# VH-VL binders against q9y8t7, part 54

Target 1, 261 residues: q9y8t7
Amino acid sequence: MRDSFLQKAIASAKDRTSLLEEIAGNCSPKPGRPSLSSSIREWVYRVGGAVIAEYKRCSPSAGAISTLDPVSYVQATRDASAAYSVLTEPNWFCGSIELIPYFARYKPVLAKDFIVSETQIRIAACMGASAALLIMEALTPRELQELAAAASRYGVEVLVETPDASHAVEASRLAPGSIIGVNSRDLKTLRVDYEAMLREVSKAREQLPGEVILVAESGIDSPDKALKAFKAGAQAILVGTAFMKNPQLREKILAELLQIP
Key: E = the ipSAE of ESMFold2; O = the ipSAE of OpenDDE; V2 = 0.75 times the mean of E and O plus 0.25 times the DockQ between their complexes.

## First folded at step 20 (VH-VL; framework fv_zagotenemab)

Design p3 (at its last look DockQ between E and O 0.80; V2 from the best seeds 0.77)
Fold by ESMFold2, look of step 20:
Formats: sequence, C-alpha cells, structure tokens
Structure p3 (fold): chain C 261 residues (1-261), chain A 123 residues (1-123), chain B 112 residues (1-112)
Amino acid sequence: as target 1 above (261 residues)
Amino acid sequence: EVQLVQSGAEVKKPGESLKISCKGSGYSFTDYWIEWVRQMPGKGLEWMGEIDPDDDYTKYEKNFKGQVTISADKSISTAYLQWSSLKASDTAMYYCARGTFWDSSPEYAFDIWGQGTLVTVSS
Amino acid sequence: EIVLTQSPGTLSLSPGERATLSCRSSQSLEHDEGYTYLHWYQQKPGQAPRLLIYKVSNRFSGIPDRFSGSGSGTDFTLTISRLEPEDFAVYYCMQGYHYPLTFGGGTKVEIK
C-alpha cells in the first residue's frame, strides 16, 4: 500500500505530538493575541480583499527553496499583508513552532501544520499564534469539532481547509465561527486545480452567509489569479510563491487590489 | 518487464455499453495511478481522468465526468474504462498509462503506456 | 485550463538535420514547488506514445542523447540534434501539474 502525502503527514504529526506531550512543559497561551478574522475583515472593508502571506522554507518535491530569512521577509511584506501563514511542519516544509514569534510581533499568525491534537494548538498559542489550520480531509467530523472546541478554549481561531463547496458548508456547521478555506491543491496528488477552486469558492459564497470569511488557497501566483479569486467571492488569498520569490509580483498584487472598483 | 496490456479493439453501435481493460504487470499495481487518454481519429491526445487503484480515488476531466466510468480491481491488477451508452462521437483510440507521483521520477509524467484499444461506434 | 500550443504543426526535414520543436503555455508553468512539470512524448504511426523528456530537460531512461529539452515560464523547446530515420513521428508536449492535465496539439516531424 502506497501512503499518500496526507497520510504520511498525519502519521508524522501524531509521532511529533506524542513525543511533545511527554516532554512539553506547561505553557500558557499569550493573552492579547490579535484576531486573524478581524484583520481580514479590516482589509476587506478598506481595500476589497486581504492577503495572507505564507512563509515556507521547503516544499515536498523540491526541498529547500529560495527565501528570505524571517526578519527580512517581514520587512519586505508587512505593509501588504493582513496576516502571516507560518509553516511549522518540519519534515517536508522545514518549519518550526519557534518561527511563530518572529511574525506574531507584527501581524496575526496562522500556524500551518497537520494538526491532529490540541497540544499542537496550545503550543502554537504559547508561541503567539492567533489561529491554527485544521484540514478537514485529515480529520473525522468528531475530531474536527473537538479540535475547534479546544482552539476556542485557548483563544485560537480556526481556518478549516476544505476541498470544495459542500465540505465548506459542512465545515461551517461543524466548527461555527471558523474561517473557511478552499484549497486548489489535491491532497492525494499535490496537483493544483485552480479553475475548480474558483468554481467551488463561488458556490460556497452562494451557500454561506456573507459574514463567513472565505480564503482561496494554493496556486495563486499572479495578479490575474488573485483578482479572479476575489471576484469569485474569496475575502482573502493565501500566497506563497509570489511573495517569497519575486518582490515585484507582491507589489503588482497590491496594485491590483487597490484598483478594484 | 513493466507493462500495461489493454483489451482488444471493439466495434459497437450507438446505445450499447462497453467496458475496456488495462492490466498492469511487472510492478506493484497499487503503487501507481492509472491515467486514461483519448485520441480521436487524426487528432491529438486528450487526458480523460485517472484512478488510484489502491482506494479507487478518481479524478475526471470535466467533459468526461458523467460520460465514462473509471474503475479498478486491484486483486487482478486491472483498471477499466466503461460507457453505459456509447455515442458515435466516442469513436477513438483509448490509451491507459501509468502515472508517477511527486516523489518518484519521472514526476507527474506518464512513463508506461498500454498499446491502445480502438473503439469504433457506428450504425 | 492550460492550453499548450505547439509549432510548427509539421516540420519537414532530412535525416541528419537538426529539429527544433516549440511548445508555448497559455500561462507560466512556474510554481512554488520549484520544478516545471512540462514533458515531451513521441508517437509513431500505429504505436502508443512514449516518454522522451520530463520536467523540461531530463531525458527518460533509454532515450538517446540527441534528444534534449529546454525552456522556462511559458516557452519550451524540444531539440533533436541529428535526426535519425526512426525519429520521424509526432511529438507532444504535456503539462502534468495543473488539472486538467493537457497536451499540446502535436508537431509532426516528417521526411522531406
């Protein structure tokens, strides 16, 4: 049996969490962490859309990728970003929970990992994260509900990543008040279906109350793709490659947002 | 030797059903995806869809979704392409191919192809 | 959907000549994974396609070194440095990363 990337990532996350629970000291989540949802709504009100800038040091297929150090990345991106998505997964993305404080000083931070236990959420909050990623395809409905409840107890917002509109609606029901992501990446193949993502964002927007924040994820690497995602009904986009590899593309995305009528 | 062997040519009438096969040998069948490719007479190659034979997870190109069924039987290392009701426009050569994963060269390419199954649909 | 446009449609050459085949993508094939999954296949009449080049420039196992690939972004090239009689065929580019997977329309390389 060949395990999918998602299956491998979940197994790794369980191993990491098991050890962490054995050796972790008790820490308390930092009070006064800024709200991810509030930052997104402020950008939507002011500009018509929000950018979540992802910090990623490696990818599963290419290994190490060219990127700035955390301090330089923040300096280059903070004025254009509503929030940071910080990868904390160490094996395929070369992330660490210890990266969170470098970003949390400036903007709300989404801890981006394969979250399978509330210990991961608690420790992310101790490091200053405002939100945590829950991948709907990685969790049973009960696990999703339990982790969302745990996040609430730690004062951590949730972004639930979903593959399509029907899952987006279900995620909103299972985890009320969460931010909902629609991901263009197939988690079994790691291929991207940008056009399907646009259609599913549009369908989700029609079926969800306007107050539910929709985030378009993956494959948004040009100003044209960013604009189309916002026009389809996303309030925020999660952008990695454009911000990490090409400063001129970051400036172009912002310019496109400011020109939206 | 790693190979994919497809079922023989078919001559059918509109409205008839058809199921063609693609049998893998010489490798672990459930470790790779099976891709289906159509080639209409005198035309180029069109991706139709794919299946993970380990758990039957399937993806379709939008215009083929609902028009064909992709399936697999891993116990006999065989994938299938099936029509419930053939149309004259289904006349084409149909290839199966082995798809590689992101972590195995040649990444996301089709490295082994079946010999093709010619399907002719006419009155 | 990503459209791959191949040119020329037909390339008439003699054995020993250099063939240069173009594939242009409707959008950049660059992405944050660091590789471009643009592939080349050869199809002879009455035969299945076979893989020649993967990820722009990597020759597949058993492919002669007269075949090479290059390019980036939206523009890609397959080169056959010295045509052999067995190289007269149709050549297709394919992108394997974005759904739906798409092929170019093909370039037929034929004997003049």
Scores: ipSAE 0.716, ipTM 0.862, lowest interface PAE 1.1, mean pLDDT 89
Fold by OpenDDE, look of step 20:
Structure p3 (fold): chain C 261 residues (1-261), chain A 123 residues (1-123), chain B 112 residues (1-112)
Amino acid sequence: as target 1 above (261 residues)
Amino acid sequence: EVQLVQSGAEVKKPGESLKISCKGSGYSFTDYWIEWVRQMPGKGLEWMGEIDPDDDYTKYEKNFKGQVTISADKSISTAYLQWSSLKASDTAMYYCARGTFWDSSPEYAFDIWGQGTLVTVSS
Amino acid sequence: EIVLTQSPGTLSLSPGERATLSCRSSQSLEHDEGYTYLHWYQQKPGQAPRLLIYKVSNRFSGIPDRFSGSGSGTDFTLTISRLEPEDFAVYYCMQGYHYPLTFGGGTKVEIK
């Protein structure tokens, strides 16, 4: 039997708890972090859509993506991004929890990891994260509810990543007030299905309450694809690899958004 | 030797059901996926779908979803492709192949192929 | 879906000649990952396909040196430096990263 990537990632996350405690200790989150949801809504109002720029140095399938350091990345992206998504998983994504404070100086930060414990959420909040990622396919419904509740206690918003519209609806019920994401990436194979994502985003938008923020995640590497995601019903898009390779792509996306009547 | 061996040629009538097989040997059957590919007479290759024999996870191409069923029995290292009701348009050669992924070399390729199963559907 | 267009449809050549086959993608295959998962398959008459080249330019096990692959972005090429009698077959390109997985229409290399 071969463990799936998700299984491996979850196991790794469990094993890293001691390391996280070593880095951050028994810290308590401070209030006053900027809101991810508020930032997204502001951008939607201003330009019709929000971009979440993801800082990801590595990926399981690609290995090293870019050597761009955080300072250079922020300089290139901060003017046209509503928020930053920061990978904190160290084994496959070359991420670190210690990256969060820097990005948090500029924009709301989504702590992106395989979160399976309250400790991870607490520590991310201590580091300055505005939101934390919960992957629906990695958690039982009960675990999702518990972790979402924990996040609320720490003043951290939740982005629930889902594979399709039906799960998006379920996620909104299990974690009220959460931001809902639809991922184009198959977590079993790590392949991408952009068209399926668009269809599911559209379906999700039809079924979810209007106040629920819907995010299209991954698979976007052009202004055209970005616009299609917004047209499908997403209020925000999360772009990783494409921005790491070409940070100026963000400006092109923004330019296109501004031209939409 | 690593190989995939498929079941023999089939001659059927429209409306009949059919299940063809693909047996793997020479490797750990559950460490790789099984891919199904259709080739209509005189035409090119078409990806139909895939299965992880370890947990029966499946993916289908949209035109084949609901038209065929991909399954596996890992206890005998065998994958299956089946129709509930054949059509004349289902006449084709069907290949199974071993699919690799991000943690294999080569990545995301079909590195081993079965010999194919010819399915003929006619009145 | 990603559409792969192969050209020419048929290539008529003699043994010993150089063959150049093209595969064009409807969108870039390099943007998403560090590697490009564009592969080439060979199918001889009456036989199953076999993997020839993987990730644009890597020869699969047992493949002769006369086969080579190149390309980037949306344009890819399979080259056979000197055609052998056994090389007359149909060649397919395939992308294995985006669902649905897709093949090109194939190029038939036939004897002139």
Scores: ipSAE 0.800, ipTM 0.923, lowest interface PAE 0.5, mean pLDDT 94
ESMFold2 (binder alone), look of step 20: mean pLDDT 92; pTM 0.951

Design p4 (at its last look DockQ between E and O 0.68; V2 from the best seeds 0.76)
Fold by ESMFold2, look of step 20:
Structure p4 (fold): chain C 261 residues (1-261), chain A 123 residues (1-123), chain B 112 residues (1-112)
Amino acid sequence: as target 1 above (261 residues)
Amino acid sequence: EVQLVQSGAEVKKPGESLKISCKGSGYSFTDYWIEWVRQMPGKGLEWMGEIDPDDDYTKYEKNFKGQVTISADKSISTAYLQWSSLKASDTAMYYCARGTHWDSSPEYAFDIWGQGTLVTVSS
Amino acid sequence: EIVLTQSPGTLSLSPGERATLSCRSSQSLEHDEGYTYLHWYQQKPGQAPRLLIYKVSNRFSGIPDRFSGSGSGTDFTLTISRLEPEDFAVYYCMQGYHYPLTFGGGTKVEIK
């Protein structure tokens, strides 16, 4: 049986968590971390949609990718961004928990990793993260509930990444109050299905209460795709590093947001 | 020898059922996807869908979803394409191919093809 | 759905000539999470397709060095530097990253 990339990433996360538990001690989450959900809602009210800008140094298949240093990236992108999604996974994405403070000074930070332990959530909050990613396909229903409850205890919001509308509805039930993501990337194949993601966002919007924040993830690499995701019912989009650093494309996203009724 | 061998040509009437097969040999069947491709007479190639024989995970192209069933029996290294009720428009050559995963060269390509199964549906 | 448009539809050439086949994508096939998964297949009359080139420019095992691929973004090219008699066939490009997987319409390379 071939182990999927997700299975390998989960195993690595468990090993990293064991070291974190040994080293981190009892650090306390930073006080006064801004709310991810509040920032998204403010952008939706003011502009019609919100952008979560991803910071990623590597990908599993391509290795190192060209990007700016953290300080330069923030300077280039903060005026267009409601929040940052910061990769903290070190082996395939070249991320680190130590990246969080560079971003958290300016915007809410989503710690993006393969989270399997509440220790990961606590330590991300110690570094200033406002939210943590939970991947529904990586967790049993009980594990999702327990990690969401732990996040709440640390004052950390949760974005639950889901593959489709039915899972989005279930995730909202299992983790009430969480932000819900619909991901165009198939975690088994690592291929993307942007059009299916649009349909599932629309279905999820119809089935979820209006108060639930819906995020469209992956494959949003043009202004046209960004606009379509917002029209399908997403309040926020998660946009990749290379696209966000391009001023011409960023400005087109902002112009498209103004077209949302 | 790494090989995909498909079942023989079929001549059917509209409304009849059909199940065609694709047997892999010479490699670890569950380490690769099986892709199904249609070629109508004189036309190009159309991806129909795929299956991971390891856990039966399937993906369909939208126009084929609900029109055909893709399945596999890993115990005999065989994948299947089946119709509950054939239409004349199903007349075509049907290929199976071995699909490679994201981290194995040639990534996301179809590196081994079956010989094809000609399906003719006529009244 | 990503549409791949191949041109020309038919390319009539003599043995020994250079063939240049074009594949144009309706949207960029570049992304920062992987390689460009644009592949080329050859199909001779009465036969199954076979893989020639994968990820734009990599020759598959056993493919002669007269076959080469190039391109980026939306524009891709298959080149046969010197046509041999066995190269007269239909050539298809395919993208393997975005669902649904799609093929181009094909370019028939025929003897003049």
Scores: ipSAE 0.739, ipTM 0.876, lowest interface PAE 1.1, mean pLDDT 90
Fold by OpenDDE, look of step 20:
Structure p4 (fold): chain C 261 residues (1-261), chain A 123 residues (1-123), chain B 112 residues (1-112)
Amino acid sequence: as target 1 above (261 residues)
Amino acid sequence: EVQLVQSGAEVKKPGESLKISCKGSGYSFTDYWIEWVRQMPGKGLEWMGEIDPDDDYTKYEKNFKGQVTISADKSISTAYLQWSSLKASDTAMYYCARGTHWDSSPEYAFDIWGQGTLVTVSS
Amino acid sequence: EIVLTQSPGTLSLSPGERATLSCRSSQSLEHDEGYTYLHWYQQKPGQAPRLLIYKVSNRFSGIPDRFSGSGSGTDFTLTISRLEPEDFAVYYCMQGYHYPLTFGGGTKVEIK
């Protein structure tokens, strides 16, 4: 049997627990972290949509994406981003939990990893993360509930990544108050389906309560695609590889948003 | 030798059911995807869908979703394409191919093809 | 979906001549990956397709060096430096990264 990427990533996450403990130990999360949800809502109010800029140096399929360091990335992106998404997974994404404090100085930070334990959430919070990613397809419903509850205890918001509208609705039930993301990437094949994502975002928006923040994740590499995602019902978009390769794309997206009557 | 061998030509009437097969040999059947491709007479290639024989995960092109069923039996290294009710418009050559993964070489390609199964549907 | 447009539809040439085939994508194929998953297939009359070029410019196993691929973004080219009699066939480009997977309409290389 061939292990899927997700299985490998989960296994790796479990194995990294000792390393995380070494880095952060028995730290306690500090209060007063900026809110991801509040930032998104402010941007929605001001310009009609929010951009979450993702710092991702590598990916499983692409390998090395960019050599852009965090300082240069922030300089290029901070004026038109509501938040940062920081990859902390080290094996396939060349990420690190130690990146979070720097980004957290400027914007709310979403800690992106394959989170399967409370320890990961606690440590992310200690590092200054405002939110943590939970991948629905990587967790049982019970695990999702437990981890969401843990995040709440640490004052960390949760973004639940889902593959479609039906799962989005379920996620909102399992993790009340969470931000819901719809991913265009198939986690089995790692291929992308942007059109399907748009359809599912639209469906999700029709079914979810109005106060639930909906995020379109991945597959966005142009202002046009960004606008379509917002039109479909997303309050925020998460853009990774495209920003790493061209940080100025963010400004173009913002410019287009400002032109929407 | 790595190869995919498909079942023989089929002549059917509209409304009939059909199941054609694709058998892999010479490699670990569960380590690769099976892709189905349609080619109507005198026309180009059309991706229909794919299956991971290891866990039966499937993806369909939207026009074929609900129109056909892709399945596999890994115990005999065989993939299947089936119709519950054939239409005249289903007349075509159907190819299975080995689909590579993102971490294989070549990546995301169809590197081995079956010889094709001709399906003719006429009243 | 990503639409791949191949041109010309038919290319009539003689053995020994150079063939240049074009494949244009409706959107960039380089935006999300370090590699571009644009492939070329050859289909001879009465036969199944076979993989010719993968990831824009890599020859598949057993493919002669007279075949070469190039391109970036939305424009890709398959070149046959000197046509052999066995090269007269239909050639398809395909992208293997975005769902649904899509083929071009094909270019028929026929003998003049």
Scores: ipSAE 0.834, ipTM 0.939, lowest interface PAE 0.5, mean pLDDT 94
ESMFold2 (binder alone), look of step 20: mean pLDDT 93; pTM 0.956

Design p5 (at its last look DockQ between E and O 0.69; V2 from the best seeds 0.75)
Fold by OpenDDE, look of step 20:
Parts: sequence; structure tokens; C-alpha cells
Structure p5 (fold): chain C 261 residues (1-261), chain A 123 residues (1-123), chain B 112 residues (1-112)
Amino acid sequence: as target 1 above (261 residues)
Amino acid sequence: EVQLVQSGAEVKKPGESLKISCKGSGYSFTDYWIEWVRQMPGKGLEWMGEIDPDDDYTKYEKNFKGQVTISADKSISTAYLQWSSLKASDTAMYYCARGTYWDSSPEYAFDIWGQGTLVTVSS
Amino acid sequence: EIVLTQSPGTLSLSPGERATLSCRSSQSLEHEEGYTYLHWYQQKPGQAPRLLIYKVSNRFSGIPDRFSGSGSGTDFTLTISRLEPEDFAVYYCMQGYHYPLTFGGGTKVEIK
């Protein structure tokens, strides 16, 4: 079969190093970026859960999702979001590394891309990212460890995206101190399994140390689904396309969270 | 002509093993998924699972996971469905179908079907 | 899993009549990105299913224009404007985006 989306994305990421260097040069990350983990913990304490609002203009299957610009998006989402997830992949998600500075003015930013090199992490940090995404299925265990270590050197937190509870546990071992995400989306087929994600989040929560932040990723398009993810054991949810199409959804989610006894 | 041709009808006893086949022709076998669908007598269609013949990646419906094995041999453009130990309840028609990908049209559909393999399991 | 409920179970009609088949989903099938991967299949007696309509309203190759699909969210409809003798079969809806992939229970269109 043709290369999977993940394979294509990884290949593209490898080829974009020169472009990233052109944009950011030999920059050095500055200290003082807000912490993603701290923000999530604060929201968990305050309201019982955190929402990471994802800014994603395009997707592989749908093309353009929304024409909502960053300013309008922030205006609509900043009051009920713990952090922003910013897509920086340009080919399928119409993202850019240059989007990070704007969002970073308001909330901790997760740089979301197919990260396969230290350069990507360094540049994201230079742009003001608080955290970087590492996709477990895109990396060998050694690569994951190396990239997590690199992130630490730059003062960048890591969110490791995993497909299930067993991988979540492994990820926590390979990258100590990282935030762990469980994704409902199959990265090969791009199909989703929300119910499976809930089960895996629950299993992961049972197995992971209590201090490990667990994030439910993708497949959340309603307040009900959001609540179920929190009940399953997630401290945070990452919501993308649903917020792009309906930014007010975050307020509905927050309203529901506040009703939980 | 694009087509999937399945192996012939099978009559088996409970406890026996079985492997049925689905051969693709008229297209690049590794460019599409192979889907397996069960239809019990007088009943509807049930998705069992799928395979990417290129790298043998598989997905199963939960009730079929561990009950059957889906595999492929891309060198001969053939996919397989097999049981290690048949049950009477496995009596059904089994269809293979070509599954389209997310970046093809039609997306996420079964656009070509095999003629089906009837499996009868009785004492 | 997403449950697709088709109604009626059996539809008895005469050639030339209009057939309306319903498929209801237990949850919205509208893709977060705007597409709906709800498909219709036709299965004639003693034959394998064939793709009829894909993505709610698109006729597959070789499908006559008397077949049409519509709907959104959780409610979908297959319409046969004028039944031909060869249209008497079982029709299944399917969603192809959420694991596990699921079919409706089918609607049998039979001759009155």
C-alpha cells in the first residue's frame, strides 16, 4: 500500500529541517515559559479537568477545516482553556512554527508536529513553546528517550502520544516526567475509536503513578464525551476540530465540569 | 477487470481448523485493504476485521479478535481468514472485500467484493 | 460501537413504486472535519453485496440515477424513485469511519 499518513508525515518532517532553520536560525531557547503541566494541574484542582484547545486549520482527510484566524480563536477560547495545542505541520495541517509566539502570549503552548529531530524541539522552544509532542508510534524507544532528554535540556515539557495503556506505561518509563496522551485515532487509517480510548485511559490511570498527567486525545466533539473522558481518568482533554468549528463548545464543557459534584 | 475471488465452500466438523482465501486481481493488491465480513444464515452483514497486505497490519472487531486470524501473502495477491478450532456457530457466508483508503475515492468504503465462501460446521 | 438501525425491516412494494429506506445512527456520523462516511450496499438474493451509495449521497460507478441518498447527523435515507424488478434485494447501510466498522440490520425490499 501507499505509505501511511504517519510515514509520509515523518518523511516530510525530516525534509523540513532546512526550512525550520531558515525561519528560526541558530536560536537558543529562553527561560521563563509557562508550564503546561502546572496549568493542567491548576485546572484539575479548580474545576476537575483541563481543556487543551487545539488550533488546527487543516487535516489530511478534510483539507481546510476553518478559516478562523488565531486572534479570533484565542478570543473565543482563552477563558476556558488551560493550554493551546498548535499544529506546526504545514503540509497536511496548514500549520506553522511561526504561530507559536502568538498563542504563547496567552497560554502554555504545546507544539504539535511530527517531531523526529532535536532541531524541531529547539526551534519550537525558541518560538515560545512550553511543551512538544512526541508520537510513540513514530519513534523507536531510543529515539523517544533521546528526544525527551533533548526537550529537558531546552526546558520543554513532553507530551508522549500513545495508542493504549500498555504503551502509556512504557512511555512513562522511557520518558520520565512526561505528560502521557492516549489517542483514539489510528495513525495509519486515521479512523477513530472513542470507546477504546476511554477503556485505555481508564487502564492507564490504574497503572500509572498518580503524579503522571494523563490526556485524552481526539474523538471528543461533545460535552458528554468530554465528561466521560474525565471520568475515565484523564486530567486533560485535547480538542481540535470541534473547537475550530465551534469554539463555544469549550464553554459548554466547562459548564458541565462545574456541575460535577 | 478488478475482482476478488474466494476459495470454495467448506464443510467441517467442530474442532477442525480452516483457512479460506481471497485472491485479488486487476489492481495493485497492496494499494488497498482487505476486509472480512461474516453473514450468518438469514442474517445481516458483520465486519470481522481488516488487513493491510503491504505490511500485514490488522484490525479486528472485538468479538472476532482471538477467534480468527487474518493474514495475507502479497506475493500472490491473496488474503486469508483462518480458524484454529471451528464451532457450529461459525457456520456462515464469509466475504472478503476491497477496502478503500482515506485518501482515495470512495473513502472508507468496500468497493469490490468477493463472491463469498460458505462455511458449514456441523457434527 | 455505533449502532445503525434500519427501518423498516421489510418493505413490500410493486414495480414502479417509490421506496424509502431509513438508517438511523446511535450517534452523529458527521465527521468532525465535515464528511460523513455512511454508505449503502445492495445485496441481491444469492449474491455478494455491492456498493450502491457512498458518503451519504454519491452514487457509485454504474449505479442508476433512480437510486439516491440523503441525510445528515444521525438520520439517513436511501430512495429508489421507481422500483425495477432487479431492485428487489436487501439494502444495508454502513459507517466506515469509527472502529468497529458497523452495518445496519438491513431492509428487505420485496415484491408485493
Scores: ipSAE 0.800, ipTM 0.926, lowest interface PAE 0.5, mean pLDDT 93
Fold by ESMFold2, look of step 20:
Structure p5 (fold): chain C 261 residues (1-261), chain A 123 residues (1-123), chain B 112 residues (1-112)
Amino acid sequence: as target 1 above (261 residues)
Amino acid sequence: EVQLVQSGAEVKKPGESLKISCKGSGYSFTDYWIEWVRQMPGKGLEWMGEIDPDDDYTKYEKNFKGQVTISADKSISTAYLQWSSLKASDTAMYYCARGTYWDSSPEYAFDIWGQGTLVTVSS
Amino acid sequence: EIVLTQSPGTLSLSPGERATLSCRSSQSLEHEEGYTYLHWYQQKPGQAPRLLIYKVSNRFSGIPDRFSGSGSGTDFTLTISRLEPEDFAVYYCMQGYHYPLTFGGGTKVEIK
């Protein structure tokens, strides 16, 4: 039986965490980290939606991705971004915890990895991350609850990534106060289903309290798709590096946001 | 030799049930997905859905979801497509194909096809 | 859903002629990683489809050199440099990355 990509990523994360616990010591979260949720709410209030710009150097399917260096990326994107999502997973995404400070200087940072231990959350916060990703499909309900509680103790917000509306509602129950994501990418096949994601965002918006921040993830590669995700009920969208580094697309994102009623 | 061998042609009446099969040989059956493709008379190809035979994880095209059942029995290297109540509009050729994914060339393509099963549904 | 539009619907040619088949996507198939999962299949009368070209331009094992693929973004082409009698068939493009997976409507290459 071949292990799925998710199973391999979880196993790798456990190995990385074990070594990191031996080396990193017991650092404390950096004080004064800005709030991801507050930044999203401010953008929603001002223009009707928020953009979380992802920084990703590699992917499992293609290896290295054409992207900018961190400094150039921030310079090109910061005026249109509420926050950064920074890949820290080294094996398939070519990420690193050391990338976080480059972005955290300017905006709230979501540490994006396969988080299986509260040590990963603490260390991301030591580097300046405002929030951490929890993948519902990678965790048991108990593990999700425990990691969300640990994040709260460290003053770290959580984005819980879910595959559909029913899981989004359950995630909000298991991790009260978290930001909830609906992901268009199937974690087993790595294919995307943008239309299904729109339907599930709409269903989740109907079932979740209005104060819960809902994020649409993956497959948003044009201004039209961004607008439709906001209309479906997402307060934020998570958009990829290639989309954000195109000057015409960046300017179109801002223009589309300003025109949302 | 890598093969997908499908069950024989079927002639049915509306309302009847039907289960057709796709047997893989010459490769590790649980290492690849099985895709189902419909071709209506004189028409093109339509993706219906897919299954991972290892754990029965399935995906359906929206119009086929709830209309057919895709299943597999990995102990005999066989995938199935099943109707609980056939309609005349189900008259078509049905292919199974071996699907590869992101980490195996030819990525996301259908590299081996069954010979097809003709299903005729008429009153 | 991504719609793939093939043209022409029918291409009537003689053996030895060059065939050029078009596939246009309703949205860009270009991916962040630089790969485009656009594939070409051949279906001869009374037979199952077979894979010819995967990821735009990669010839599948056992496919003759006269078949080639090209294109990017929304516009893709299958070229048969010199038609052989066995090449008279229907050709389909398919995109394999976005759910639902979709095929083009086909181009029939027939003998004049």
Scores: ipSAE 0.731, ipTM 0.872, lowest interface PAE 1.1, mean pLDDT 89
ESMFold2 (binder alone), look of step 20: mean pLDDT 90; pTM 0.938

